# VHH binders against BTB/POZ domain-containing protein 2 (btb2), part 2

Target 1, 284 residues: BTB/POZ domain-containing protein 2 (btb2), of Schizosaccharomyces pombe (o74778)
Amino acid sequence: MSMNSSTEISQEPSIMKPVSSISSFVFNAGFLQGTFSDTTLIIKGETYHLHALFLGRSPVLLQKLIENNPKGDVHYTIEVETEDPYVTKESCLFVLSTLYCDSPRIPAEVNVCSVLAVSDLLGLDTLAFEASSLIEKSIRPETMESVIRFLDPNFEGLERLKMGMYPRFTSGLFNKAIQVMYNTLVSNWNTEYARLLCNLPFEVIKDLLESDKLTVGASSMARYKLANEIVKMRASFRKQNHIEGKGDESVVLAFDEGSRGIQLVHIAPGAESRRKIWKATSVR

## First folded at step 4 (VHH)

Design t12 (from a06 with G50A; framework vhh_7n9e_1)
Fold by ESMFold2-Fast, scan of step 4:
Structure t12 (fold): chain B 284 residues (1-284), chain A 124 residues (1-124)
Amino acid sequence: as target 1 above (284 residues)
Amino acid sequence: DVQLVESGGGLVQAGGSLRLSCAASGFTFSSYGMYWGRQAPGKGREWVSAISYSGSNTAYASSVKGRFTISRDNAKNTLYLQMNNLKPEDTALYYCARDQGIAVAGTPEYFQHWGQGTQVTVSS
């Protein structure tokens, strides 16, 4: 554990060319060149020739190394199984390379969503949080569909959207996406955003359109008109794409007797109209 | 329509410097990662440099690392490539390209929105 002894060596005068930095040598000779490789790592059928010492920086890989070499053999063989489509050879190469350097940056050549997936797989929390932060900062109306697809690629619904596929790291992303949606429904309506609204689950549309955080004009009638337009677009989209819904979506202005004349916009699935929902023509 | 307009190329001596610019319009520039690529006469296209949507992450091909610097000005919708210590091997048509919004370098598609290019010629 004597880290101080290495500084004595680096400070010593030498006629020979000085040694490279630890980080530079480890990355170039170790990761890139595979010098003195002692570990065969298999991830999703792809093979990597690496070093137990550096792979041990991953808590997941460290556990596998301990389990697969209890007798102290000179070479390790460990495997990580996953069905995650975001785990790619390119993302694995990048994430594994971060174990061979200090303070790595996520480069432009690697998909940040794939970096998050591999970081989660290997238990690299700091890199996973950095990837999640980069995704959060990229949330715009133009990127919204991609973010929603990343959070819920199998169309499982609202709870998956709230959590994402990597809940420890992605659970905050949907809330950020919804905040962007609140801000764009009135100010930045466009064809791409309209298409996104047609693909979102009913529960999301209901919560979004009924929310008091939605910046929709000065009146409940403006909110009603917007909601009705969105519901009509959703119905048209489903019809054109032969998608069967659980029933027609509808928008109702309701008089809540407990609110003493306040009229509310409610989004309801199907033709199950209740008597307690009363349609009104004015709001004050 | 998405439009990318590259400029700043020209004829320079080996060891010289050039600054390339890419003016972007027709999309929300600050939401996309951007790339510089090049193609020399009779050769295939090669990637040169990339920058994330925020500008916080950059990357370079090994052939240009330490000599080129990529940067962006999101307020001006402009991408830059500062090229120092130019070599005859850097002679090529340089292109600007955008990527998908959350994937800075997703796949082979990172060059799908190439501009018309700006010619750089380095004399020995």
Scores: ipSAE 0.000, ipTM 0.118, lowest interface PAE 14.6, mean pLDDT 72

Design t13 (from a06 with S31D G33A; framework vhh_7n9e_1)
Fold by ESMFold2-Fast, scan of step 4:
Structure t13 (fold): chain B 284 residues (1-284), chain A 124 residues (1-124)
Amino acid sequence: as target 1 above (284 residues)
Amino acid sequence: DVQLVESGGGLVQAGGSLRLSCAASGFTFSDYAMYWGRQAPGKGREWVSGISYSGSNTAYASSVKGRFTISRDNAKNTLYLQMNNLKPEDTALYYCARDQGIAVAGTPEYFQHWGQGTQVTVSS
């Protein structure tokens, strides 16, 4: 046993004094101060000085620790690569800090989308699911654009893609988001929701307006009228905000069995024949 | 005070089915995500499945996906786990738990709570 050399100038230690909280010591000395760090973790080019024992709570990091130091040398160096823009240094710090505490919680000021991204990356299923549940509770007409951008960052269309980003935790979010959009579009599209429709990508609007889940009446003309008004509104918004598109948005009558009576198209600059066809299909 | 009471466990042969229930009280059940966890003898507790506050979103551990189904009845404050095609490695004490909830300034304590568990034993 080593002797306490500070006994002469400080209070003599007593065995009757309560021990420090393990949780408090681990978080403050281990995570915040980096005391006795034995692992260099690199995520997306950013370095973190941490501890193998606590990183082992992540199944992803545990596997990398075992693979990169099978002999058990005193220092580990492991790397996690990702192209995910939601994986940020701030969210990595928060998620990694949860490995240094019991019963972690997501505070209101943290970006929950980024917490989901990092938790999914590191195999932290409980934290990832908590984050997805908070995202679901945030789905309202006012937040739909941000949620759609998060779930479908390349705007490939919600109906074409049955699975978005982080599919283990977000499959139900698409269904809820789509249902909120259909309900809001039918009931409130002429109000503040109209502004949100102007900011949604063409692919999302196309899927929404061509969907058989959107009920606007028995007539193909009712759906055409709604789609045409939305397309006009979007065109006005783009003009006012000087947004250059890859072509004018338009709606065409279509009677193929799978089209539900209309089709949204981009009319390329100079493709006047498509505009003539659209005008020619003005029939009952 | 938060209380979670699990039931429905028992002895079943491989390939069999069981339905677990968790009765919740002491909090607004419909405001929280809920999940099932399990602990096999000599092993740590592992997450099995989760369900959002509304029941619209669910997630499963890879080891149980396709065999287990989580559901909830918010009117009855009850969480369920339907377990099909049970395997000997599913033998464990099964717990239900409440998520942390949504953190806002001035909210009361909402730390994660676990029940006492219900034993599931799969033979062969």
Scores: ipSAE 0.340, ipTM 0.700, lowest interface PAE 3.3, mean pLDDT 76

Design t14 (from a06 with S31Y G33T; framework vhh_7n9e_1)
Fold by ESMFold2-Fast, scan of step 4:
Structure t14 (fold): chain B 284 residues (1-284), chain A 124 residues (1-124)
Amino acid sequence: as target 1 above (284 residues)
Amino acid sequence: DVQLVESGGGLVQAGGSLRLSCAASGFTFSYYTMYWGRQAPGKGREWVSGISYSGSNTAYASSVKGRFTISRDNAKNTLYLQMNNLKPEDTALYYCARDQGIAVAGTPEYFQHWGQGTQVTVSS
């Protein structure tokens, strides 16, 4: 989306003749023009002048309207507090606008991850599921890193990736992303996926490269070669960027029944080696 | 267009401090994990520090851990690097960079971008 947070309205007031439809009038005069606004809504310090009647279509906003105006004042003031960075002024404007129409469509240029975040915040399940569906349909090599970062923006690891930040709506997106990677990894690992593969948890890399769903060639040696190159790239990236891993990553040939021919292992540094390094440093 | 403008570099003596800033525009700053990188004379670019989009998680290169602090102000679209106890080895051109953006239906995602940089020179 845009860096521009302006809410300037360029449209003229909706004065009807011939008579507009209810939906067109409500959207143009109500949302775009702010005609007869009775509610001040504050989200992340940004103020919106809207209408209790239409905001009541959100179960979250309805509850706040009821709780914050028990005396029946003619003007409502409600606040939704959030520290979610995906909740932006642009996404709030779009999502709030959907409360002023019957069949909202998410435009192609809109950041659907942000639409999902605001929809979750406001309890708009149908819109949140539609946004999730659009994210799922957008998963391809070029968008994969963005999807993965949306699911786990804080690098918490595999369990967060599986759930996502909005589990009611993002659960299952990781599984779809991995399915796409099974089909595209071999052709794109050193082009589209290089950076992503360096940042994914070891557990994900292990599951991906050991999977029988990943078709890398006819022989175990082809899979070994691919896995070894990826592991080397990950090690080079950590070394170049001075990142301490949990241990050394390695690929070994697997000879067990049912094996795809390789096994990825994570070798932690030896306790004795660590003690000797520490002891040598302490002498200085 | 995506724009990153680094500032705050300069000449300092060993043991001194500097605070670098990176002003971001052309994208929604609060959506992106941000990084500081540097390039010393005769060396390739190396990663220095990273901060998650919310600011809750930070990471540092071992060479700067304990001396440098990364932070961000999402309201001001600004990334910071507080550099303490500077060493001659910290002499480099410092760059800020953003991560890839959030997926957008029907459009390509945003690409990682590096700024022009700000020079830091530490005398012995």
Scores: ipSAE 0.012, ipTM 0.218, lowest interface PAE 8.9, mean pLDDT 78

Design v01 (from b10 with S105K; framework vhh_8k46_1)
Fold by ESMFold2-Fast, scan of step 4:
Structure v01 (fold): chain B 284 residues (1-284), chain A 123 residues (1-123)
Amino acid sequence: as target 1 above (284 residues)
Amino acid sequence: AVQLQASGGGFVQPGGSLRLSCAASGRTFSSYVMGWFRQAPGKEREFVSAISGSGESTYYADSVKGRFTISRDNSKNTVYLQMNSLRAEDTATYYCAAQTSGWYKPLTHYGYWGQGTQVTVSS
């Protein structure tokens, strides 16, 4: 529709003044004020008074609006269920507000990981990819632990870290985090990075320290010293924090078959966790 | 908790100017998004303007855009509303409010409210 019938009807079109933009009016009167609200949306027990027309920009919310009002009643009530801990009231408010504007930007006051979680929940792919891009650009030694916990909240293992939470949007984040880890391993460690190294699963530490992507001096001795330092730090951390489980991790210099005297650094799992069947020795 | 005190209201003629202040007491003022709201007799409370904790982002209601300017001084724990080209329609009690997230929050989601300051625009 590009008709200007109001100009045809008006005898003095030049007297007409500009009105507020659609986006500005929709955001201020619709979202902030709640003017002419026709929809009650419930997410994780929090109630939002919003508008079906603008919520329909979310494919997930549009489907729920259609399913829960087949008779075309004036007021809609819809609910989105989730157990995702990253879906917070603050992130929901921000993401819902983007449905009321043309060019949303993710503000520093909102957790970007939480924005990604809500965007995934509501089927807002463009915003989810934008959030993922911002997370990737923010990966530093100081933010690494937060990113790893976002991808694998319980530190459950390498497979979850490689796949990631919200895998459609986070597939590049693990590779970027690993690359930053390689770069940081050969520099001075800050407190946050040292804590991260202590909290990472054994299989992730093993992969990092045994990788040929990790460039630490010309000799195997430099790599051995680095690996030994990390393993000792991890052991001290476990002892101080009374972490039960596998015994001490160890660093082994190994020889590859066909080596020219080349030594490989190998990280071995804790020996004390190993069940041993011993022959009873006769004690006098 | 944060306590808010609004001040600077008064009587002014159409076309005049006023500067409102909102002084906050409490810890970590720079973490709060600050907003200004107004309520005329017999009308609902309406949004006027908001400013992010850092001061980098601002929002204005269409009715005040280009006439009002919001700013903050985190060293003084104070937010300001500079009101220019005042109209009779701007007559209201002005309230400052605080929240720990962005200015995108609906009116009903602001957690901390100050006492109002009366602005009367009349000839």
Scores: ipSAE 0.013, ipTM 0.466, lowest interface PAE 7.3, mean pLDDT 75

Design v02 (from b10 with E56G; framework vhh_8k46_1)
Fold by ESMFold2-Fast, scan of step 4:
Structure v02 (fold): chain B 284 residues (1-284), chain A 123 residues (1-123)
Amino acid sequence: as target 1 above (284 residues)
Amino acid sequence: AVQLQASGGGFVQPGGSLRLSCAASGRTFSSYVMGWFRQAPGKEREFVSAISGSGGSTYYADSVKGRFTISRDNSKNTVYLQMNSLRAEDTATYYCAAQTSGWYSPLTHYGYWGQGTQVTVSS
């Protein structure tokens, strides 16, 4: 009673008529038309009607298909739960569509960070590495804040930034971002990048300004003046935009040899440590 | 919200040509994937063609490849279906539809549908 679906779909049996390519047929009849759908896939509450054969190209979905139906039933129902805000319906549709074609490319119309998130979720390593490569190539002063937020959306700190939320694919991105920031601060320190600096996490600013890789002259006072300018700018920005922080940012002269002559500190409101920390006065 | 108006249907002889238009109203048109679908009497609605928001990618059902061309003009908020070498089996009501997800979707996932335009291919 089970008709071969490829025989039913291919109604051009003559040797005088070309058969559609596998890639074209699978994408058009399978993904877009939904012909012979045998699987209900639920991702983050959104329902997709697809095909076990093509979803099986994902190792994560293949495992769920096997677990749902170890004895070969006709219809599958599988679910993927996630709290990841980068997993969107748009990114799911794109990534799922790649299972229905050869050599998929990430188009400009789809969010690359979201593609990486779904690729990681579904165990699609090649696509995840492609997405990571595109993010790395996109790192510029203008995109820096978006990249930093992607690496550490919960503000966990510097170690999360170094790894990212998807460590197998994102662990190199922070180093590239920091190199761009060093170049911007040394060669292009101006008002054009002030907004960028105001929106970066304190830990990034601290690491950047205390780093031996940032060269701003032979004097610790040169580094102090730059750091003091940045923290004052950040404070003004927070006040204007009614942004609540963990406390006041400050720069102090460090007479300890390990910090290139300055130290950035984050002072909680009303903290007694403010009594013991002094700021060098700077007039612009 | 997207409102779609399909037009350009009519009666044509086999081998003839016809161009369908779908005018969209609402927010940004260039972010929507647009599709053409058709339904013959007593049959399920089937996919015909789709075009990405930028127009850089197009897809066609195997039954219409080489004969139909989908295009869009984002300045006019309009998608077109140029139908050449029409056959009796192309007789159907043609619908345009929009998907706001930013990428191609199964036909069941299109959220916005226009009123159909009838195409009849007969001698």
Scores: ipSAE 0.323, ipTM 0.724, lowest interface PAE 3.5, mean pLDDT 80

Design v03 (from b10 with E56K K65E; framework vhh_8k46_1)
Fold by ESMFold2-Fast, scan of step 4:
Structure v03 (fold): chain B 284 residues (1-284), chain A 123 residues (1-123)
Amino acid sequence: as target 1 above (284 residues)
Amino acid sequence: AVQLQASGGGFVQPGGSLRLSCAASGRTFSSYVMGWFRQAPGKEREFVSAISGSGKSTYYADSVEGRFTISRDNSKNTVYLQMNSLRAEDTATYYCAAQTSGWYSPLTHYGYWGQGTQVTVSS
């Protein structure tokens, strides 16, 4: 398709400017219409007809293009394998489209977590950091469950993760999510945040309530009272929604003999009553 | 200038299907990226789906991916939205829109808008 390059001249300095941008033409003819496509890209079984020139902006795709067609054949075929559930057809289309334009912006209509996942997959650091920044700014009580699922999809627990998924881009995000969660628990909550706490998995609640970062009152008893209230709320929620679970959650006060005091609020699955428990690993 | 006429809305039960049509008149239909947007009572207008001029590329919002299918017939100057597995939250006025430049565009960059067609999903 021939580009219309008609231009007009300005005064000083005399500059010839096109009536349409090269970027607009490349995006419309190249990405949207597939004109002069030279590359077949396959991601999670979805096929995209694109251009090696623009895909080369991704270091991951550039490496695959070089490795699969070293002789410079007319048409390239490359595949990117992933089991990441956040890599979706929608997010792939958006991220691939950014390779056909400059200064792309992530719109509100796209799943930002999915954009981060695809950007990580394709080595697009700038877009990944932008996506991470947008997720950070969106963290609030109503969105926190989605953020926790994104950062900890296997529910391994906050204290075990250290950083979370996509660690190159999410180190600050993980810390921000935790901080918002602690602040919300300490200050106040409404019915929606209470529902969020009921929906969070056991390991997340355990890590949250046992964390040194949760500042509640001046004594271990204040933490125990908060934890007990939350566990009771969770039990009521499970009963109302017919969720069987792995048994009742319980809160216990634990003592470290070396410190001679109440050191820990412990949350355990099962029918443990409120008991004084020694919490120590045997020291040789 | 392009003029757009949306139609096909109506009442449907949850789990049902409905097909929306958008008839275009004007210069060159196949040069336009066509999009569907919706607006529920008390909510902002949101993106639903888009299709390139040639029909080779499609884009969907997460909430409708796998349930809705956008298509076009350039010989009839019409774009379609096939809606399957409808949910109560799909209740909205649906608008078709045209864009002459760019693929994925924010709501504010679609230059030509049609009249809405109401979709109500209720028992």
Scores: ipSAE 0.000, ipTM 0.095, lowest interface PAE 20.7, mean pLDDT 71

Design v05 (from b10 with H109Y; framework vhh_8k46_1)
Fold by ESMFold2-Fast, scan of step 4:
Structure v05 (fold): chain B 284 residues (1-284), chain A 123 residues (1-123)
Amino acid sequence: as target 1 above (284 residues)
Amino acid sequence: AVQLQASGGGFVQPGGSLRLSCAASGRTFSSYVMGWFRQAPGKEREFVSAISGSGESTYYADSVKGRFTISRDNSKNTVYLQMNSLRAEDTATYYCAAQTSGWYSPLTYYGYWGQGTQVTVSS
């Protein structure tokens, strides 16, 4: 029983709730919830349940959707094949999520090298350039081994390093890495940088130490001392790891007749590289 | 392996509040993205909220945005869901889940799930 002589029953008109932003709705309902999924995407054997409309923002995925959708089909199945070890499930999830939001930024929690790899795979140039820029800004002695491995994971040599594995986006990263190496060799000598120099390919060490851009001390003899120390360190590292058939790298001095001085430092390759060069230059 | 234990559910009137807790055992808790999911009887399991390993980034389903707040305490290996202005539609079993991808992902990508805690919003 409710007889109040003063009850005001306010019937409020239905107030329209604010509509969610397109980007908020698309990310939450589409990507996170998987609502109305119409596409099965397979990348490197992993299956993703997504939406053709948003995947179409990738030119690579758009082309596959066009090729694999005859008129009247209600569900798409598309596949992207790759052997790239940097293309991981985690990087795919992040990169695919960027198709469901406005102005995506690469967060600290995500592997930026893997983001570049997936962005290249899916034709997302803007995201790939952003990833490359973040890699460039991260180059320091402590991260340099990782960057060199990313540019040339199969140890193909200097030409590969200059281009990287994704040349449209990674060209120039090696030049930045070399500049950091020049700056660091004079001012910063720590255990991690020493370890890096032991692990770098011979061609990188040769280019670095023979370069006129490397200014160490007031004399050519200072350059020789540094080069000889690095070569000895590399030899000790190889001995500790029982690396056979390489032989010893060596430092050779070239003299200028006019100044009684040492003009050039030349780094000579180990046994395998020496045999290859020998075969190329052998005359019968 | 991560083991997750959810707690804090119960009966509450519409407009009331509850705080759910999810205690995690195992290593490297701060590296996991943690999520809250719910399932009402006869319905599919749905996303509610997620929080990054650092706690700096959070996401909410539109149905709970402005009412629910996710947080974590990495020193206690615990994630929390503060639920305010509860509605009958919020009645569900609430699950916490963990994944190691380092980024927000669809429900099907979470590898570690806790046992649920029941929330009933009824007048």
Scores: ipSAE 0.073, ipTM 0.543, lowest interface PAE 6.6, mean pLDDT 77

Design v06 (from b10 with H109L; framework vhh_8k46_1)
Fold by ESMFold2-Fast, scan of step 4:
Structure v06 (fold): chain B 284 residues (1-284), chain A 123 residues (1-123)
Amino acid sequence: as target 1 above (284 residues)
Amino acid sequence: AVQLQASGGGFVQPGGSLRLSCAASGRTFSSYVMGWFRQAPGKEREFVSAISGSGESTYYADSVKGRFTISRDNSKNTVYLQMNSLRAEDTATYYCAAQTSGWYSPLTLYGYWGQGTQVTVSS
């Protein structure tokens, strides 16, 4: 036992671990772990534990923080209510996470339509325009059904499709889709495009097939044959899938000035309701 | 944002069993629909199974119905895939994923993906 029971304490400076970047720390400790959370945010009944400082980057959330806590209490509780089905918990998580980073990127796996919806809800214009640009670049015959349903999920008709549910960001998407549709209508259709034609609102099919921008053959009969084929396909699809139509779709020959030789007609159920309105108007 | 780590893969003979685990880190695990996907060499990634945030609803691809069982433990932030009666055709890298949003194809519904775990079924 000639050995000492202790060694001298080392006074050499320890190699310190590098401090994470501000962006890395804010994202990991702040967003992912919820460290020092001072705000309870409720969106569409879902609760998020976040930070007023970072939520303030959203003009919508900033206004709610100011209105909900004018005395500057240590904890905030704010709520955003929406009926938008594209606003989901998962899309909210992604969009809220962008408030915790300097250069957010929309991953290829994220639903870009839902990112646009939440960005619009929270007033994040730059992210919303980026999402809209990605949607526009994705428009092909195979993806067009998803885009059309995004623009007009309640089947309100052509006017809604032209503007979309988020008009500030989606203007132009319908025009791109229509351009692709005109180019595809005269080709042999694949299964995806045939399915799209079956799912499009009647008003869109009517506008497309009656349009002078659709170049089909030399005679009005060529346009009639194409339109009749599409209408027949749509009727078969509705019958096979037990979809209740808003009346019978049909194509008639039309010789009116400005007509391209055909007219699509749609006899909607509830003619008695229109008649009742007419009768009411006719009563003194 | 959620981090996912898949594990439990390995080599097994036809008719054997394996249990895969997917450990999640980050917030709101119980809010996610969790899914399992697989990808064989030279093939596209395909859906295998999914489970709702509460665990009360489960979904299976027709090729695995009656053989695979998905479950979750929200207290442990973990999803499991119990694979029984394994076949050579089940050989693939298995991935776990958390739902982001959407009504597109199952692949576009999931935005958060974990690292894969390799399953090889052979004699």
Scores: ipSAE 0.000, ipTM 0.097, lowest interface PAE 19.2, mean pLDDT 74

Design v08 (from b10 with T100Y; framework vhh_8k46_1)
Fold by ESMFold2-Fast, scan of step 4:
Structure v08 (fold): chain B 284 residues (1-284), chain A 123 residues (1-123)
Amino acid sequence: as target 1 above (284 residues)
Amino acid sequence: AVQLQASGGGFVQPGGSLRLSCAASGRTFSSYVMGWFRQAPGKEREFVSAISGSGESTYYADSVKGRFTISRDNSKNTVYLQMNSLRAEDTATYYCAAQYSGWYSPLTHYGYWGQGTQVTVSS
C-alpha cells in the first residue's frame, strides 16, 4: 500500500529538539559551541574563547573584565597567571564550564585536586568546598601519599600540611588523612600497607608514630616494633630509589620519670644532634 | 618494592631518534601513571611525558610535543619513550617514574624512580 505524502522533492527544515531550559541552551550553544564568544581568556598560556556575561560569575574574572574593559571594545581579553602545577587545561575547561550551568557536579573523570586549584584561582568557593569534600571522602591508604603531596608539594613542614596549599578549602584534610593512617595501622600493621608510608615526609611519620592516638597493641614494645619496622622499610626504600633524605631515621624507646613512650629521631650526616632524654631503656 | 629500570640511552646526532624503555616490577603496573623526566647538568629535573594506567591518556611537555611519543605495554610491565627529531637541548639523563593512578595529575610528585639512562645529542 502506498500513500500520497508529498508530490515535490524538497528540503524540509529539521525538527529541532525544544530547549528545556535557559541553562541547557547557555551550556550547549555558549560553552560547547562557542556561539557569540566575546572574550579571550588566557590561563597559564592556554587560550579560551568564552563570554564576559558568564565569566562574570567568577569574582576574580569579573574584576579582570572590569579592569580590562576599554571603552568601545567589542571583545575582551583577560589573563590569569599562575605557577600552580595543578592548574591544567582539562580542569580549567571543566571549571569554566560550571559558569555556564546552574547545578554543576564534579565528574569522576576529572582530577578533583585540579578542580580545587582552579576553583581557588577563580574565586569559586562553592565548587572549591565540593572538591575538598570529595578529596576528603577519597582518602584511603593507597591515596595517602598523593593527598599529602597535594597539601605540601614542597615539603615546607607539618604546619603547611595542616593548612594545605589552599587553606580556605584544604584545612582539615591532613587531620582526616592521619586519622585514616591511625585506623589502618591499628588494623593491619603487618601488611604491605606499611610500604605506602615509605615516601612520606619525616615530620609526618614522626608525628604519626609518636602520637598517643596511635593505638597498636597493649604495650610500648608493640609501638616500638611497628615504628622500627616502618623506619627500616623507609631506609630500604630510599636506598633502592636513590632518594636523598636529611639523614638517617632512628627509633628510641624513651622514658621520663612519670611515663614511657617512643621517640623518632633524625640524624643528619656529619651531625650528632639528638633529642636529650633523662632516662633511656629498651625494656617493656 | 616497586623497581624501575630505564634503558635505551646513548649517543645520537641532531635529527636522530632513540627509544627509551622502562621495565617495572609488580602485579599492579596498570594501576600506575608512568612518567618520563629528564635532568641536564646544572639544571633542575623537568617533566617530559606521562601516560595513564590504561594508556588512553598521554601528556607531553611543550618542548617535546610532536617529537616524542609515550606508550606502554601492561602485559610486559614496560613504558616506552620514542624520541624523534632530537636536538642538542634534549641532552640529559632520562628517568622513568611511577605514581598511583588515582585522581591526581601527572604533574604531581612521583613516588617511585628509576636510576636513569643518559642521552647525548651531539654532532
Scores: ipSAE 0.000, ipTM 0.132, lowest interface PAE 15.8, mean pLDDT 75

